# Designs tried in a protein design chat: miniprotein binders against q5gan3. Part 5

Target 1, 136 residues: q5gan3
Amino acid sequence: MDIKMQIGSRNFYTLSIDYPRVNYPKGFRGYCNGLMSYMRGKMQNSDCPKIHYVIHAPWKAIQKFCKYSDSFCENYNEYCTLTQDSLPITVCSLSHQQPPTSCYYNSTLTNQKLYLLCSRKYEADPIGIAGLYSGI
Below, E stands for the ipSAE of ESMFold2; O stands for the ipSAE of OpenDDE; V2 stands for 0.75 times the mean of E and O plus 0.25 times the DockQ between their complexes.

## First folded at step 3 (miniprotein)

Design RV2
Fold by ESMFold2-Fast, scan of step 3:
Structure RV2 (fold): chain B 136 residues (1-136), chain A 100 residues (1-100)
Amino acid sequence: as target 1 above (136 residues)
Amino acid sequence: SPEELKRQGDEAFRSGRLEDAVRLFTEAISKKPDDARLYSDRAEVLMEMGEFLRALWDALTAVELQPEWPKAHLRLAEALEALGRHEYAELARQFAEELS
């Protein structure tokens, strides 16, 4: 299998899947502030992502959604699929920044369907989240 | 008290009662959320349980609360290593060594 695709799946698992959800770390001023500090270090970039999603479900349950990718998401150049079920998700939204590396996030817990990026059309692994399903 | 809960958590961990240890440390943290030691202890239990991401968050919290504490950086290195983040684990080990 492709090393790039394997790395993408592993990174997605590590950075965007957290099950069971870790307890609020008060020292970090909330769940997302702690998580995003780790992500900035991992990405070797001081830029603060505007939004990040974390799924609170077991990997096996998430992986099943990529058994067949029914769409191709051109803007990501990846296959994608809408989850059949609503999932518990934490949305990390950037509140403000203080130069150079200080980022402050709001944490919002929600349950909704999302668009998963899949490594290929059939029997694929999840590699990212394209967005949340807004309905209709 | 947080100190008593910590002792009970340590006892549970030594006895192999991992779920009990996590619960006790979690209760201690709720009473004293600024005590880096409690996060470090809970991270160790979570590592034993294979809950590497949860261990990472506790280790990061311990480092944030007490950045000069070598043990906190070692906890961080252990969790990063378990998650396959070898280069960051090495950086954490270097920080721990410099602080020792």
Scores: ipSAE 0.005, ipTM 0.192, lowest interface PAE 10.0, mean pLDDT 76

Design S1a
Fold by ESMFold2-Fast, scan of step 3:
Structure S1a (fold): chain B 136 residues (1-136), chain A 80 residues (1-80)
Amino acid sequence: as target 1 above (136 residues)
Amino acid sequence: SETEYLIWILGDPEQLKDALEEIRRLAEELGIEVYVTVEGDVIFITFEGVSEDQAEQFLEEVRRIANKYGLKVTVVIEES
C-alpha cells in the first residue's frame, strides 16, 4: 500500500524535526495545517499525505538513535531502529481533502517510542519515520 | 467558514527583502492584514477575512512583484 517515501537527512531535518516547537502565523489554522502547507510549498507539490510525524527534540539527540541500527525494515528497504525513549511527537492526520489544492489536518500531540529509518547500519543519519511503537 | 490564503515566495534573500517591502506596502494600500514569516530563502505570507475580489487582486500583484525580482511563488487556498 502507501509506503513513506525515503528522504535524505537534510529533508528529514527540515520537514520532520521541530525543536523547540514553533508557532505559525495567525493565518494558519493549527500546527499541522501550517506545517503541511509549508511542506507542500517547499516541495512544490500538491499531494495530501495521509499522515506525517514531527519530532520535538534536538537533532543531535535524534542522530544518536541511528548510531547502531538493530533491524532492517524490508518494506522501506532501509535500516531501522526503535528509539529507546519516548519522544514528544505531533501526528498530523489528514481529515479531508479537496484535490489538488486543499488539505485539512488534525493535530495530535503524543509521547511515544518510534521506529526511525537510518541511512546505514552503523554511524548513520536519520532519514525518516517508519511509524510509532504501540507495544502490541 | 473562513478562506485562508497561504503564499510561499522562494529565492535569493536580498531579492526577498526588497519584494517583501513592496508587498507590505501593497497590503497596506489594499487594507489587507498579512502575517509574515521569513526563513532564509523563503517568505511565508498568510491572510484571511477579505473578499474573493480583494484576494484575487492582491495575489495577482504579489505574483507580479515576485516575477519582477526573479522569485518563485506558490499559492495555496484553504477553504473550510
Scores: ipSAE 0.006, ipTM 0.198, lowest interface PAE 10.2, mean pLDDT 74

Design S1b
Fold by ESMFold2-Fast, scan of step 3:
Structure S1b (fold): chain B 136 residues (1-136), chain A 80 residues (1-80)
Amino acid sequence: as target 1 above (136 residues)
Amino acid sequence: SETEYFILIYGDPEQLKDALEEIRRLAEELGIEVEVEVEGDIIWIVFEGVSEDQAEQFLEEVRRIANKYGLKVVVTIEES
């Protein structure tokens, strides 16, 4: 359904949605190893991102959370909403880096509610993750 | 060893083929077992179960080979 998505949603879908969860490349251990290497290669980015989130849920299920996005997240200058359900996510977190191009990551699989960024107030598409819900 | 080394090399497919042959010979010479997958203009190389010094030597040589063939390389390492 890429053809129906806005530019922001297409990027979010490609880099932050993976369902069912697949290894990159297929068959290798370490989900974050493959994903982060692929992202850096594709974006031609030599930086080591400190953190990256991947949601393991169908796009249609995630898109429904942005049907009514009546909150505004000023830090992102975007509309946002809290997911009604906890979602399975992988957290790729930078442990350390060794110049010039080596990035060391830890991977954690968790189930949490998320603050999603939405492209507009009504009938919107997801375009990012503002943060994880703390539960308190 | 609990550390997994993940190398992505990308660029021209013909250059990748030649670079991969040289990298495979290097791995064999150093006694490093590598898992390899080729995806068009990308090569994935994964290895584990080696000392940190041995890994650094291999990574340095892989970077040299990639540079020789005009290829780009990114390295991701997962500790656990």
Scores: ipSAE 0.023, ipTM 0.438, lowest interface PAE 6.8, mean pLDDT 75

Design S1c
Fold by ESMFold2-Fast, scan of step 3:
Structure S1c (fold): chain B 136 residues (1-136), chain A 80 residues (1-80)
Amino acid sequence: as target 1 above (136 residues)
Amino acid sequence: SETTYMIFIVGDPEQLKDALEEIRRLAEELGIEVWVYVEGDYILIAFEGVSEDQAEQFLEEVRRIANKYGLKVEVIIEES
């Protein structure tokens, strides 16, 4: 019920969920360049994130993972869970940056399980991605 | 090089819907093909392959429409 947690969930939905996956115009120079240009405009800064993840699944399918969010990811100071299902994800990786404003991204589409950040313990909403699952 | 124009419009969802309808009619009247992404509290309109004069006219009229509906507008122009 925290307003800040609600804002976090809304921002996550807006910036990291894209279903069905949108096809950007050719002038955007690929999926990630289109998305990251939009995000920089919305965030009103010229910073170029090194990595950004986008999930291509319905919000309802993603929300279910935070229903039983009882693990705590201390490095993020948030509750977290590992998704039971592999999800289609685009990985946006910074390939080249020319100051002051130019950021160029590679777009990689993959299917992986991920560590999802949740707004609270149990009955929570997704608010971010901690990382992709790399089995050990 | 190619110029891509992106118009980011933010505000009340009901006002956004009304503004978007008017903007779509404007784009059709000016013969500008737009790509539109819609979310609850914002819309992103992108277009390319138009003359500088057409782009400037469209941007000016979109700003007027957004202002009429009490919406905020940010324009991002990218040269490739």
Scores: ipSAE 0.006, ipTM 0.238, lowest interface PAE 10.0, mean pLDDT 75

Design S2a
Fold by ESMFold2-Fast, scan of step 3:
Structure S2a (fold): chain B 136 residues (1-136), chain A 80 residues (1-80)
Amino acid sequence: as target 1 above (136 residues)
Amino acid sequence: SETLYWIVIEGDPEQLKDALEEIRRLAEELGIKVTVVVEGDEIFILFEGVSEDQAEQFLEEVRRIANKYGLKVYVEIEES
């Protein structure tokens, strides 16, 4: 049984992929405040994550990057790949919080290459984002 | 750091028990709070709220311990 594929791929899809990008009511100040309010209803392991990444691309386009996952990221003990394409992503950064339940986020929309973690070597599924590639 | 780490360690149940004892002591020494679930030939370890450097150090040592006991390690990282 591939527990890595079951848990990582499912969580990655539900928590970090949003395509097409959802529109939130005007009462929310920015994309991330709407998204994080929704997600906090699902998760209670962290009070307010300091950073969260969301990719705005179809799952099939993201899966293709792990089809040729032949690099191994020793720090993560996972196969990994740097996307050859820049992807539209939103970076949600925690600005401040008001106890006990309110988190306020800054929303930054950018277009960057990503370090993706893949469930195995070749013909794999994405299971996470290791980080963003900083353009020089 | 607000990154969630899932560690899955697989192998012989008796080797898992010995490895887990060593990993728990390591986590205590590094000040890392871990949640552990044991299921047959698998152990799930969840942790969060540590710096990237602390996480790398802990993961490196966990892999060393797992290798010593002939166990397989899988890591899932959720940046959020």
Scores: ipSAE 0.000, ipTM 0.065, lowest interface PAE 20.2, mean pLDDT 72

Design S2b
Fold by ESMFold2-Fast, scan of step 3:
Structure S2b (fold): chain B 136 residues (1-136), chain A 80 residues (1-80)
Amino acid sequence: as target 1 above (136 residues)
Amino acid sequence: SETYYFITIEGDPEQLKDALEEIRRLAEELGIEVTVIVEGDTILIWFEGVSEDQAEQFLEEVRRIANKYGLKVWVTIEES
């Protein structure tokens, strides 16, 4: 789950920001399988998160969104804000797993606004992604 | 199916740089081809195409090196 992946701005930078996008070994079934293996190591977690988001933008561009957080996201127990700009994002969606060791993900590249989690209400750092904004 | 080993090492960037140089030399000595990503205070090393015994020996040495430099380390194993 996304909640399990939020350990502060340092981990958010490492696990959810990838700019420029990295290439993983061909033996993986796409970008997300490589990245999610890395995340499981970083989190010391054997669980397969159902969904994970990666932003392909410079850290400073993302930090600006947490200058003022206009909302509080109770599901994450964190302040949050909707990015005004669409950002290039890879969505990693769990396809299947072979317990206990293997998780398999689908990689989808999109350009979306998102709900960004911030460490505090004012002058904060990004610490996670609550979800993507789908205009309906 | 191929088995991939991912080593994540975290800590002070200067200690990380020295540890990485030592780990790269170790990989060359053991004939293990590693891929490395460096991001601030974290490095990711992954490899494949080695026996389970070779992988375990390499992982033990990497943990020793990480401990020597006061770095955190953890491992993830994935099949393709």
Scores: ipSAE 0.000, ipTM 0.174, lowest interface PAE 12.3, mean pLDDT 73

Design S2c
Fold by ESMFold2-Fast, scan of step 3:
Structure S2c (fold): chain B 136 residues (1-136), chain A 80 residues (1-80)
Amino acid sequence: as target 1 above (136 residues)
Amino acid sequence: SETIYLIAIDGDPEQLKDALEEIRRLAEELGIKVEVTVEGDTIMIFFYGVSEDQAEQFLEEVRRIANKYGLKVYVYIEES
């Protein structure tokens, strides 16, 4: 990975890209519980996000989708694009929480097109996921 | 805090190991929670949710440690 990547892309890569899919150490109750514990461990004043997406594809394959990012997603105040192909994605959905410290997630593996947030118009880097393409 | 800090440190893997041990101890002393990722001969440290004064102190000390080990430091700061 290029050391000069913007922090937005670095954070997205660290928290939302996992390829090949990692097996978390013994003691975690599933993929998402391991990942979300890691994420919350560094977020001060963080609550339990209701949903989080993880893409299981090489970073270079994901970066190419933001090459032609010409749509603007106003609710995110970012440029965005719909992926041409379906990608393997884990959906982490909040099941329940026991405040202040415990969040419990369900892990669902799916294969869908998604809306990527891009750092700028054209020749951009991925910085987030706006949502999954439902087709409905 | 909305400010995100990323410190990327490049150099000799042997020197990186020693530097990282000192940086982890420093973070504990200052009460800063850091996340570390190692990619080849690069170490990335990121953190957020701290005051500007805490961040500046940490960055200054990290630079001193890196210089002691002959390592290159890159700092990225992003506010949403």
Scores: ipSAE 0.000, ipTM 0.071, lowest interface PAE 18.8, mean pLDDT 70

Design S3a
Fold by ESMFold2-Fast, scan of step 3:
Structure S3a (fold): chain B 136 residues (1-136), chain A 80 residues (1-80)
Amino acid sequence: as target 1 above (136 residues)
Amino acid sequence: SETEYTIFITGDPEQLKDALEEIRRLAEELGIEVEVLVEGDTIWIYFEGVSEDQAEQFLEEVRRIANKYGLTVLVIIEES
């Protein structure tokens, strides 16, 4: 069994899959601010990533896209595939930072096809998002 | 409302369920009004409007409960 592959899929599930989409309690300052604070804490990482994507679909639906992962995404050193279906996605985009370092995000809901990173060439598991399909 | 607290507890769903029951009872005993979200392997607990001493006591007990059930705790504190 490939432990690294399993770790990649579990991290992806934890940090980039949220289904059904959670409505955060009062005080969270919006969806992405709540999620990104949780993510940074869980990763023990103080960085404010410029963009983060969250997919609002069942894990089983997402897994099916990596069955035929026959492309290679050089920038990520991973296999990848373009989803055939548009998926409901929240785009978390960094708005500003304040000293001491605090991350503030805008939340945008959209339906997009995306480039999914897969653990291997075929019969693979999802491990990340390379980007959104920008059309043609 | 001067200081807001959010507790993220992560782990096995069955252990989370038992831990949450104890945490809700603890909050009630201490007079702390909590707002809770449960999603799969994670529980979010939000509260505000308590003294620093009350918050400290509650957080310490929550960590004890989480440890008993083998759960991971992350606390976010926002001061005005």
Scores: ipSAE 0.000, ipTM 0.147, lowest interface PAE 11.6, mean pLDDT 75

Design S3b
Fold by ESMFold2-Fast, scan of step 3:
Structure S3b (fold): chain B 136 residues (1-136), chain A 80 residues (1-80)
Amino acid sequence: as target 1 above (136 residues)
Amino acid sequence: SETEYVIWIVGDPEQLKDALEEIRRLAEELGIEVEVYVEGDTIFIEFEGVSEDQAEQFLEEVRRIANKYGLEVMVVIEES
């Protein structure tokens, strides 16, 4: 077992999977702003990524897709696979940032197939999301 | 599988500071190891490795403390 790949899988689970989707209390900045603030705190990182994806499905359901990770995604230097089913996903898109500390995100809920990054070829664990499948 | 809890507390920064000091004392008294992250008007408290009963007790007390300081609480429960 590769420790680096295990760390990648754990980070993916913590930062990109939220099931069932959290219901935010009134007075919060909204789903993506709350989640991205959590990510910055947990990762001790002040970066504002332009886009972040969150899957709203159980880990076991997501993990099964990487059993057939037979493609290689050159841009990520990782194996990848397209999910057979559409999954509920929140897309967090950076709207603007006010240096030094504030990032502001738009939240979009969608249901789409996606390209998962997998730790290795076949019988692998999910470690990230390469993108969404739009058919266009 | 192991259960992880993340408490999100939102409100006025001065009230958050006082509430957090009381919550840290409570965690110490109950023997619960917590990780705390602060971002503006939000505090995140993460913990794991405790029984369901112990977690429920801690969460009830945290909600009481947050309410005392006029803060809003959200709890995320994740199973690995």
Scores: ipSAE 0.017, ipTM 0.408, lowest interface PAE 7.2, mean pLDDT 76

Design S3c
Fold by ESMFold2-Fast, scan of step 3:
Structure S3c (fold): chain B 136 residues (1-136), chain A 80 residues (1-80)
Amino acid sequence: as target 1 above (136 residues)
Amino acid sequence: SETEYAILITGDPEQLKDALEEIRRLAEELGIEVEVFVEGDVIWILFEGVSEDQAEQFLEEVRRIANKYGLKVFVYIEES
């Protein structure tokens, strides 16, 4: 699976970085329901993804983490790196689904380190989020 | 290369409705054939088969309309 397989020329910046964080109207039933509604649109994903991450930081702050990728994430077939800084993140978790098409999400704001997917080992751009740092 | 465009507009449902009416008129005025999807509080506007200049003009006018109604715009561009 390639995380670059998304709608159009959408880059990681557009769907996974939101700074400053947008406030959706009440009709969206919270941040994640608003965000996931447009991602779920006919062209993208009607399958109600279980989890999605959004970073609330400037692009340049995120881009710097891919200057050097110290790891290769076999599961994604991409280079990856652990952010050394904790970042403000919204975690969108699927709460329930009422078929045929309704998806409902919980929004959780947190401040965590995460694993970024990078386009190459050196001087690269962020292309996705592999997951959050669990803390060992 | 054939270029595909997808515009996603989000915000207040009443503002979205008014903005969409204005955007549809603009598209017709510019001769751009658009495919529109409405999903609750979001609007998708899809188009292709237009020149780069025509696309840039349309995108700028859509951003102007969205700003007038206090709406947020996301643009996806895919070149073949």
Scores: ipSAE 0.000, ipTM 0.109, lowest interface PAE 12.7, mean pLDDT 71

Design S4a
Fold by ESMFold2-Fast, scan of step 3:
Formats: C-alpha cells, structure tokens, sequence
Structure S4a (fold): chain B 136 residues (1-136), chain A 80 residues (1-80)
C-alpha cells in the first residue's frame, strides 16, 4: 500500500476513534474541547477544523464496513461506504476561535450511520469520515 | 509508557502565566516533554512516555504550584 494511505488509516484510528468513550472532567469544559486539544498536538496542526467526528466503537467493528467499499466518492478521490449500522458518535462543531491557539467547540453525542472513506476497494482500511447520513 | 496525562488548570490569566513558567522549568528538570495549550483563563498540559513514578511526582508538583498561585486543577489519565 501507499505510505500516504497507511498514514491516513493510522491517523483516522488515532484521531477519530475513541472507545470506550472517555469521560472528561468538568474543568475540561466538555468532550470536544479536551479531545481537540489532544488532536491539534498530535497533528502539529494550528488549524481549527470547523467540524470533526469521533466514533465510539472498536476498530475491528469499523474495519468490517470497508470490506466491500464499492462506491467512489469523487469529492474525496477515495472509495467510500455507508455503514450498515448506526454508530455512537460525537460531533465536534467549532463555536469560535481566537488566534493563535484557542479553539472552542460544542459537543453533540448522537447515534447515526456514517459515510466512511476506505483506502481501497474490498478489504480496505478506514481512513476517514465523509459525513453523516441524514435519513430525511 | 503508553499512559497519557492531561492537566487542566484554570484561573486568573496573570497567575496562570507565572505558574506555567514554573511548570515548564519543572518539566525540563524532570526530563518530561510537555505540550501546552493556553486559552484565556485556562491552560491544558499534555504529556506521555514517562514512568508511573515520574508521572506521579510531576502531577504532585504541578498541584503544589497551582495551589501556590490560587489556581484550580483537574487531571485526566488515559490508560492504553
């Protein structure tokens, strides 16, 4: 596999999977503020992403969704699939920011089907989340 | 070695600034590499890759420094 694809899978596991879900103390001012502080440090990235998704399920269960990723998401230039089941996820939405370091997030815990990005067709590894399934 | 530590410190910005200078010096003395995020009246400190004894010593000293400056502290420990 391409080194870039391997890095993408590793980053996805590190930055978007949290199982069992960690319960941050009140001083951290919510789940997303604690977690996004960690993620910015790990990526050495000063950007405040507008939205970030975290899945609260074991990696092995998530990998199974990419076994038959037969759709191609042109906007991401990657294979993708809709999860067969709804998964518990936290949606981190950027509320406001103050340069150079401050990012403030709202945390929303929900249970939804996801569009997963998969590194390759058939038995591919998950590398990201393209979005949530609205169902409307 | 796989355990991750988060320290959240809250209070007056001027007191936070002085406390952070002392905490950074302590981390250097103990050989602990810390990541620090400053957000107005709060500071988040992250570290990993140290022994349990070393982590316990650092946490005890950080609590002492925070108390000295009248700051509130919360700690989160994530075991792998």
Amino acid sequence: as target 1 above (136 residues)
Amino acid sequence: SETKYWIYIEGDPEQLKDALEEIRRLAEELGIEVLVIVEGDTITIFFEGVSEDQAEQFLEEVRRIANKYGLEVEVLIEES
Scores: ipSAE 0.000, ipTM 0.142, lowest interface PAE 14.8, mean pLDDT 70

Design S4b
Fold by ESMFold2-Fast, scan of step 3:
Structure S4b (fold): chain B 136 residues (1-136), chain A 80 residues (1-80)
Amino acid sequence: as target 1 above (136 residues)
Amino acid sequence: SETVYFIEIDGDPEQLKDALEEIRRLAEELGIKVMVVVEGDTIVIWFEGVSEDQAEQFLEEVRRIANKYGLEVEVYIVES
């Protein structure tokens, strides 16, 4: 897969996009435990983030949402946009931890709109997820 | 890497520990960096960034080691 990306977009692609959704071995005790263990091992990260989002869609389908960012998310110091379409997303939420070696996650598969962080206002690449759309 | 290999090995915890030590030595000899998760009666080993020939050689040797220790092996290959 030869995808031309900037540094922020490459990290987002590696950490937050999984398409088609990988089937991890049963020994991991679920999708998020498999993914987060893989990420911690590969990236040498010992922290257990409280929440992590994974999008199960092709990069080109996600990239289209950053064609124009109508908002600026000050909390992230980045441009952001609400996806017009719902996307298949796994929510990895931290259940419990035994630092530094073990993090245990619940895996919730959902289909929701989300707030994407974009590298610039026009013709940009996705670089992160600010949150899920709650509809309130 | 385009391909990630996951190896799940199930069995007695003491046999798993001995098998894992031998598998780690083999990985070092072959220059393969492995990541490992251990959960009681199961270990999961995964690796990427190797040639198909290297992966096949390593998988064959891991199966041999697991059989020697009376352990069950299941391999998951994840491609793009």
Scores: ipSAE 0.006, ipTM 0.348, lowest interface PAE 9.4, mean pLDDT 78

Design S4c
Fold by ESMFold2-Fast, scan of step 3:
Structure S4c (fold): chain B 136 residues (1-136), chain A 80 residues (1-80)
Amino acid sequence: as target 1 above (136 residues)
Amino acid sequence: SETKYWILIEGDPEQLKDALEEIRRLAEELGIEVFVYVEGDTIAILFEGVSEDQAEQFLEEVRRIANKYGLEVEVFIEES
């Protein structure tokens, strides 16, 4: 496994996996505003991501989904797979920027399947989220 | 089963009161039945039995109202 792939997996674990959810089950209060502020500080950039996803499941459970990634997500230039089970997900969506350097987020907690980005086709590690599977 | 939506709004109690009055009027105008639970500096609004388009419109307007009053909003969607 090369170092770039391993860094990608570690960053994904740190920024997009929160299990058990901080203050779970009662972590509803402005979760995304706190999380996104922390992430922007850690990434040392001034950009406000439009959407960010956080999975509330054990890393080992998430890692298993990338054991075989039979699809390739061209938009991300990465292998990808649909999770077999619905997972607890917090969706952080950008509400507004005011003043321009401040980011304000809506928090939505939902339970659904998602598309995981995987570092390679076989025996891979999760490195990101391509999107949520709505189905309905 | 039907989709249930929870809206949690948090902040100053006086701002919450004013926002809630506006949200209740909005729900009445859209024909959405809401159930409201008040817990200290937080209000929880539950609704269900509406189309996805109706839910999206209501949520967008509630977020606008909450923002106007400087309140924090979280939405929980329960799909079972």
Scores: ipSAE 0.000, ipTM 0.147, lowest interface PAE 17.4, mean pLDDT 73

## First folded at step 4 (miniprotein)

Design N1 (at its last look DockQ between E and O 0.68; V2 from the best seeds 0.00; counts 0 for: pae E 4.3 > 1.5, end hemmed in, 5% free)
Fold by OpenDDE base, look of step 4:
Structure N1 (fold): chain B 136 residues (1-136), chain A 100 residues (1-100)
Amino acid sequence: as target 1 above (136 residues)
Amino acid sequence: SPEFLKLWGELAFLYGELEDAVRLFTEAISKKPDDARLYSDRAEVLMEMGEFERALQDAETAVRLQPEWPKAHLRLAEALEALGRHEEAEKARQRAEELS
C-alpha cells in the first residue's frame, strides 16, 4: 500500500496544488500522465505511485483546514483532518494496463472532501492527502 | 501557483510544446516577477525557438535579479553568442566561472 504523503509543505504545495487549474492542452496523454511523468523524473524514482491528488483551490484556503487537526492518521503517523468543504480535485490513478517503460494514469476531475495531512496538531501546514472522503 | 506553472512550463518544454512553455513561464513570472529562475527557464525555451533577442532580455533580467547566480550568466552568454556578440559572451562565461 502506497504512502500517499508529501513530506513537507513545500513539496505538497508544488506537486499537489494547482490553482487555478493550469490551462494545458489535452494533447500529451492527459493531465495526469504528463504530471506524473514529470514528477517521477524530478524525483528520480522509476516507481509508479498508485494514486496522486491535485487540489485546485487556493493555498490559503487549504491551510485553514490544518489550523486545528481533529484526528491522527496512524498509517501516516501524521495529524490529519477531514476538510469541511468539498474541493475540486484531480485524481491521478494508476491504470491497470501499463506500457513497459512508463506509468500510465487515468485523470478524474471531481469535487470531494478529503483527508488532509497536517504538519502538526495546531496551526499546521498541509503536507499531504491521505485520501478522499468517499474512500478509505 | 507560480511553482506549479513553472512545473508545467518545464513539462511543456520537455515535450516540445515551446509556445505553451513560454506562455506558462510568462504566467508564472506575472505572479513572481522577481524570480530569476523563471526568466532563465523562459530564456532557455526562447533559445530553442530561435528567439535570441527575447532570450537575451530574459537572461539580462535573470542576471539583474540574481547577479551571483552562475547559471544566469551562462544563459546570458548563450544568448549573446547566438547573436554574434562573442566578446560579451566570453565575459559572461568568465563571470559564470568566477561565481562557480
Scores: ipSAE 0.203, ipTM 0.621, lowest interface PAE 1.5, mean pLDDT 89
Fold by ESMFold2, look of step 4:
Structure N1 (fold): chain B 136 residues (1-136), chain A 100 residues (1-100)
Amino acid sequence: as target 1 above (136 residues)
Amino acid sequence: SPEFLKLWGELAFLYGELEDAVRLFTEAISKKPDDARLYSDRAEVLMEMGEFERALQDAETAVRLQPEWPKAHLRLAEALEALGRHEEAEKARQRAEELS
């Protein structure tokens, strides 16, 4: 059994896949600030991640891209693939306009191709996002 | 996704947005009606709102879906206590301890 695959795939699904995109509470400082505060609390981590991506597409469609993994991404120690189609994505980026200890995030909704990280063991399930495709 | 609806419901509750928390857990329940965790979560929010009869209904559902889950019985006890049904609340607490 591979506990990392179970944890990684579950965390990716719960923190990076939101379809249909949730209509969040009015009192939040934006989609990303709510999400990123939850992630930091769950991880017990005072660091402010610089960037986080959320895909707004069905999990089944995202899983399909990993079935055709293109190469091995050594920096992540996982297989990876470029999605064949652009996907609706929210990009949560750390704002430079706030003190670093505030962890304030900008939310940008866009449609882009992205590099998926696909588990090297057992299922080839999506377990992360390496980045956005910038070549188009 | 139901997982994101649950996530946002938990955040709404943490931030004191009780009406939004109920809405988000209700949306999650519509997609995963057999997930006892969601009913337990919504019951907790309803208790904070003073809506004890609705909280009782959700706690009863959580117990029905997961009868061996101690937290579900504690939710039931809390709602029963708030409604003045003290003997039933004590029975629910005893069940939760037995399951722990």
Scores: ipSAE 0.179, ipTM 0.563, lowest interface PAE 4.3, mean pLDDT 81
ESMFold2 (binder alone), look of step 4: mean pLDDT 94; pTM 0.946

